# Designs tried in a protein design chat: VH-VL binders against Probable ATP-dependent RNA helicase DDX59 (DDX59). Part 10

Target 1, 164 residues: Probable ATP-dependent RNA helicase DDX59 (DDX59), of Homo sapiens (Human) (q5t1v6r416to579)
Amino acid sequence: NVRQIILWVEDPAKKKKLFEILNDKKLFKPPVLVFVDCKLGADLLSEAVQKITGLKSISIHSEKSQIERKNILKGLLEGDYEVVVSTGVLGRGLDLISVRLVVNFDMPSSMDEYVHQIGRVGRLGQNGTAITFINNNSKRLFWDIAKRVKPTGSILPPQLLNSP

## First folded at step 20 (VH-VL; from k5 with light chain K30R R54L)

Design p3
Fold by OpenDDE, last read:
Structure p3 (fold): chain C 164 residues (1-164), chain A 121 residues (1-121), chain B 107 residues (1-107)
Amino acid sequence: as target 1 above (164 residues)
Amino acid sequence: QVQLQESGPGLVKPSQTLSLTCTVSGYTFTDYWIHWVRQAPGQGLEWMGIINPSGGHTSYAQKFKDRLTISKDTSKNQVVLTMTNMDPVDTATYYCARLHWDFSGEYFDYWGHGTLVTVSS
Amino acid sequence: DIVMTQTPLSLPVTPGEPASISCRASQSVRRYLAWYQQKPGQAPRLLIYDASNLATGIPPRFSGSGYGTDFTLTINNIESEDAAYYFCQQRSDYPLTFGEGTKVEIK
């Protein structure tokens, strides 16, 4: 069971919102997956998380070697990392049953990618939460996501509900 | 106050190895990523690679992966570029630049003045 | 690699008039686009970051717009000191890539 939360967050406010989430005792359930759309951004954000919060954080993307990626995933499952900032490389073929919180920092490019990313939580009967940031630049998939979220009674942003 | 300064030989012979140093000052060295960019005379800018604050992670353009190494000497506040098998086509002005990260954005905010490297017999 | 294409490559402008430079990415770079100014014998200087944010110390006559694949740098009320090359740059993906550069000349 995955609780899906959609938040309206403009691009300049995303980082602050993420850090608020990471600092929220009700939401933060390590290990946490943060999905971003930029490899360099993933690296920078992960280091920022480490420095600012003290949380053990690492980035993962296709620029890293396969060995490194495997080690990161192993570390994630073993509790070596509390936050993993990832591009779409974790979207498919992985069983991360320990993950309890997914943050779609950047909107996925497709519903398929969205489903796979949020599918990293709520497995094997565990409850999970998926938080997705959306704004004017990333609202293309909103209605598709809304259709999926609505039956679950999850939170939708009023900014989009009030728009024609 | 923030300064980046490239230094190294202005002349390199073909097949020899280029070593450039980027010396930084005016800020905490371990807080910023550094990238290298070069520009051939009269041409555009070409990104070469980047190194993270700790020096433990680097990324290179595919074009240079086989002969480019970027490293850090934290004790000296220096980033070092090493490129092997230099060719006249590698003649260019080489720049190091700082990548800034904050809650509002990411950007390369400071550049060195660049150092001209001529590859010639 | 993401290819950045600038148009035009040469732009003569009369002082006081606006100048616009286009930058097109071969694929979406979202907001991860920067504009640089480079004068002869100098390093590039950051003008705009994240598509539309004015860098510190840059005159407000410079502005950037766009998202995804199409971006525009606008210089309002161009001055003689604005004669330079202008480059767009994406950081959406490795490797980082630049446009070809646009030479702005003052008539």
Scores: ipSAE 0.862, ipTM 0.936, lowest interface PAE 0.6, mean pLDDT 93
Fold by OpenDDE, look of step 21:
Structure p3 (fold): chain C 164 residues (1-164), chain A 121 residues (1-121), chain B 107 residues (1-107)
Amino acid sequence: as target 1 above (164 residues)
Amino acid sequence: QVQLQESGPGLVKPSQTLSLTCTVSGYTFTDYWIHWVRQAPGQGLEWMGIINPSGGHTSYAQKFKDRLTISKDTSKNQVVLTMTNMDPVDTATYYCARLHWDFSGEYFDYWGHGTLVTVSS
Amino acid sequence: DIVMTQTPLSLPVTPGEPASISCRASQSVRRYLAWYQQKPGQAPRLLIYDASNLATGIPPRFSGSGYGTDFTLTINNIESEDAAYYFCQQRSDYPLTFGEGTKVEIK
């Protein structure tokens, strides 16, 4: 099963929040998947992760060749990378069973994508955690997120619950 | 030119261990994950497990987790399925299949011909 | 596990007519649904992946539709060579699961 954590994080604070998560001994379980909404962002964030946290990080997105993507995935599964920053390019055919933490740095564009991304953890009976950053830029998904997460017993940000 | 071929004993006695080999050719062995899927006579397909030939990473269906092992021999371009405590209910055609994946989709692009394994005393 | 249910299990079709096979998932599999064709003594052959994408080399008379829990494989202008079993498969969650299969027979 997947423990879902929804955090209200303003855009300027996202990097810092991510670094805090990656430095949290209770949360950080490499390899970690971090999902972002753009390719350039993935590259920049991956570099920042390496520079700030010292963790082995790599980005993956559609601009990378199939071979590169395969190598990155292999590296992830083999423990070569502690953090993989990804756009929505990873399929579900391969079970990333080693992944125990997913961070939606950017809120997915749809609930379908949300379910897809958080589904990277908690497979085959393993426990996983999915942390999602949310703010007013994702207001259109507030209701859907609340609807999905509330039944799990997870605590939701007040901003989310008080929003119409 | 890509080919997958299953090989192994066609007959196994109950309680014995099954060993099947999937030999691949026509591409770089370590570039693609390999799945095992079986099909009982007249029945549907059943997914068993997957292996990454590069590092040997594996994942199994819960049903088989306790008695299924998938391994690889890079020197021979082979994936090996080992299943213990075979039962007549395990009688099936066993397939290995290559997984293609990209951001645009995932699917089994190449299958072996399958090998029939009969479990009988 | 996600259960995939196909209907019908047997489908007699007259050459030239269309055939439709339904696949229902016990829970949403989004677009992560594939269709395979299997002829006697042969391995399955991919027809459609991700609900509606035609696999390479597959005739355009084959098409897939659907999202979530309900999917349809359509074979337009059935030919004698289309006599086979057809299976749906989800990749939304592990274990990967398949439908029971539909036997398409030519009248």
Scores: ipSAE 0.017, ipTM 0.570, lowest interface PAE 7.3, mean pLDDT 90

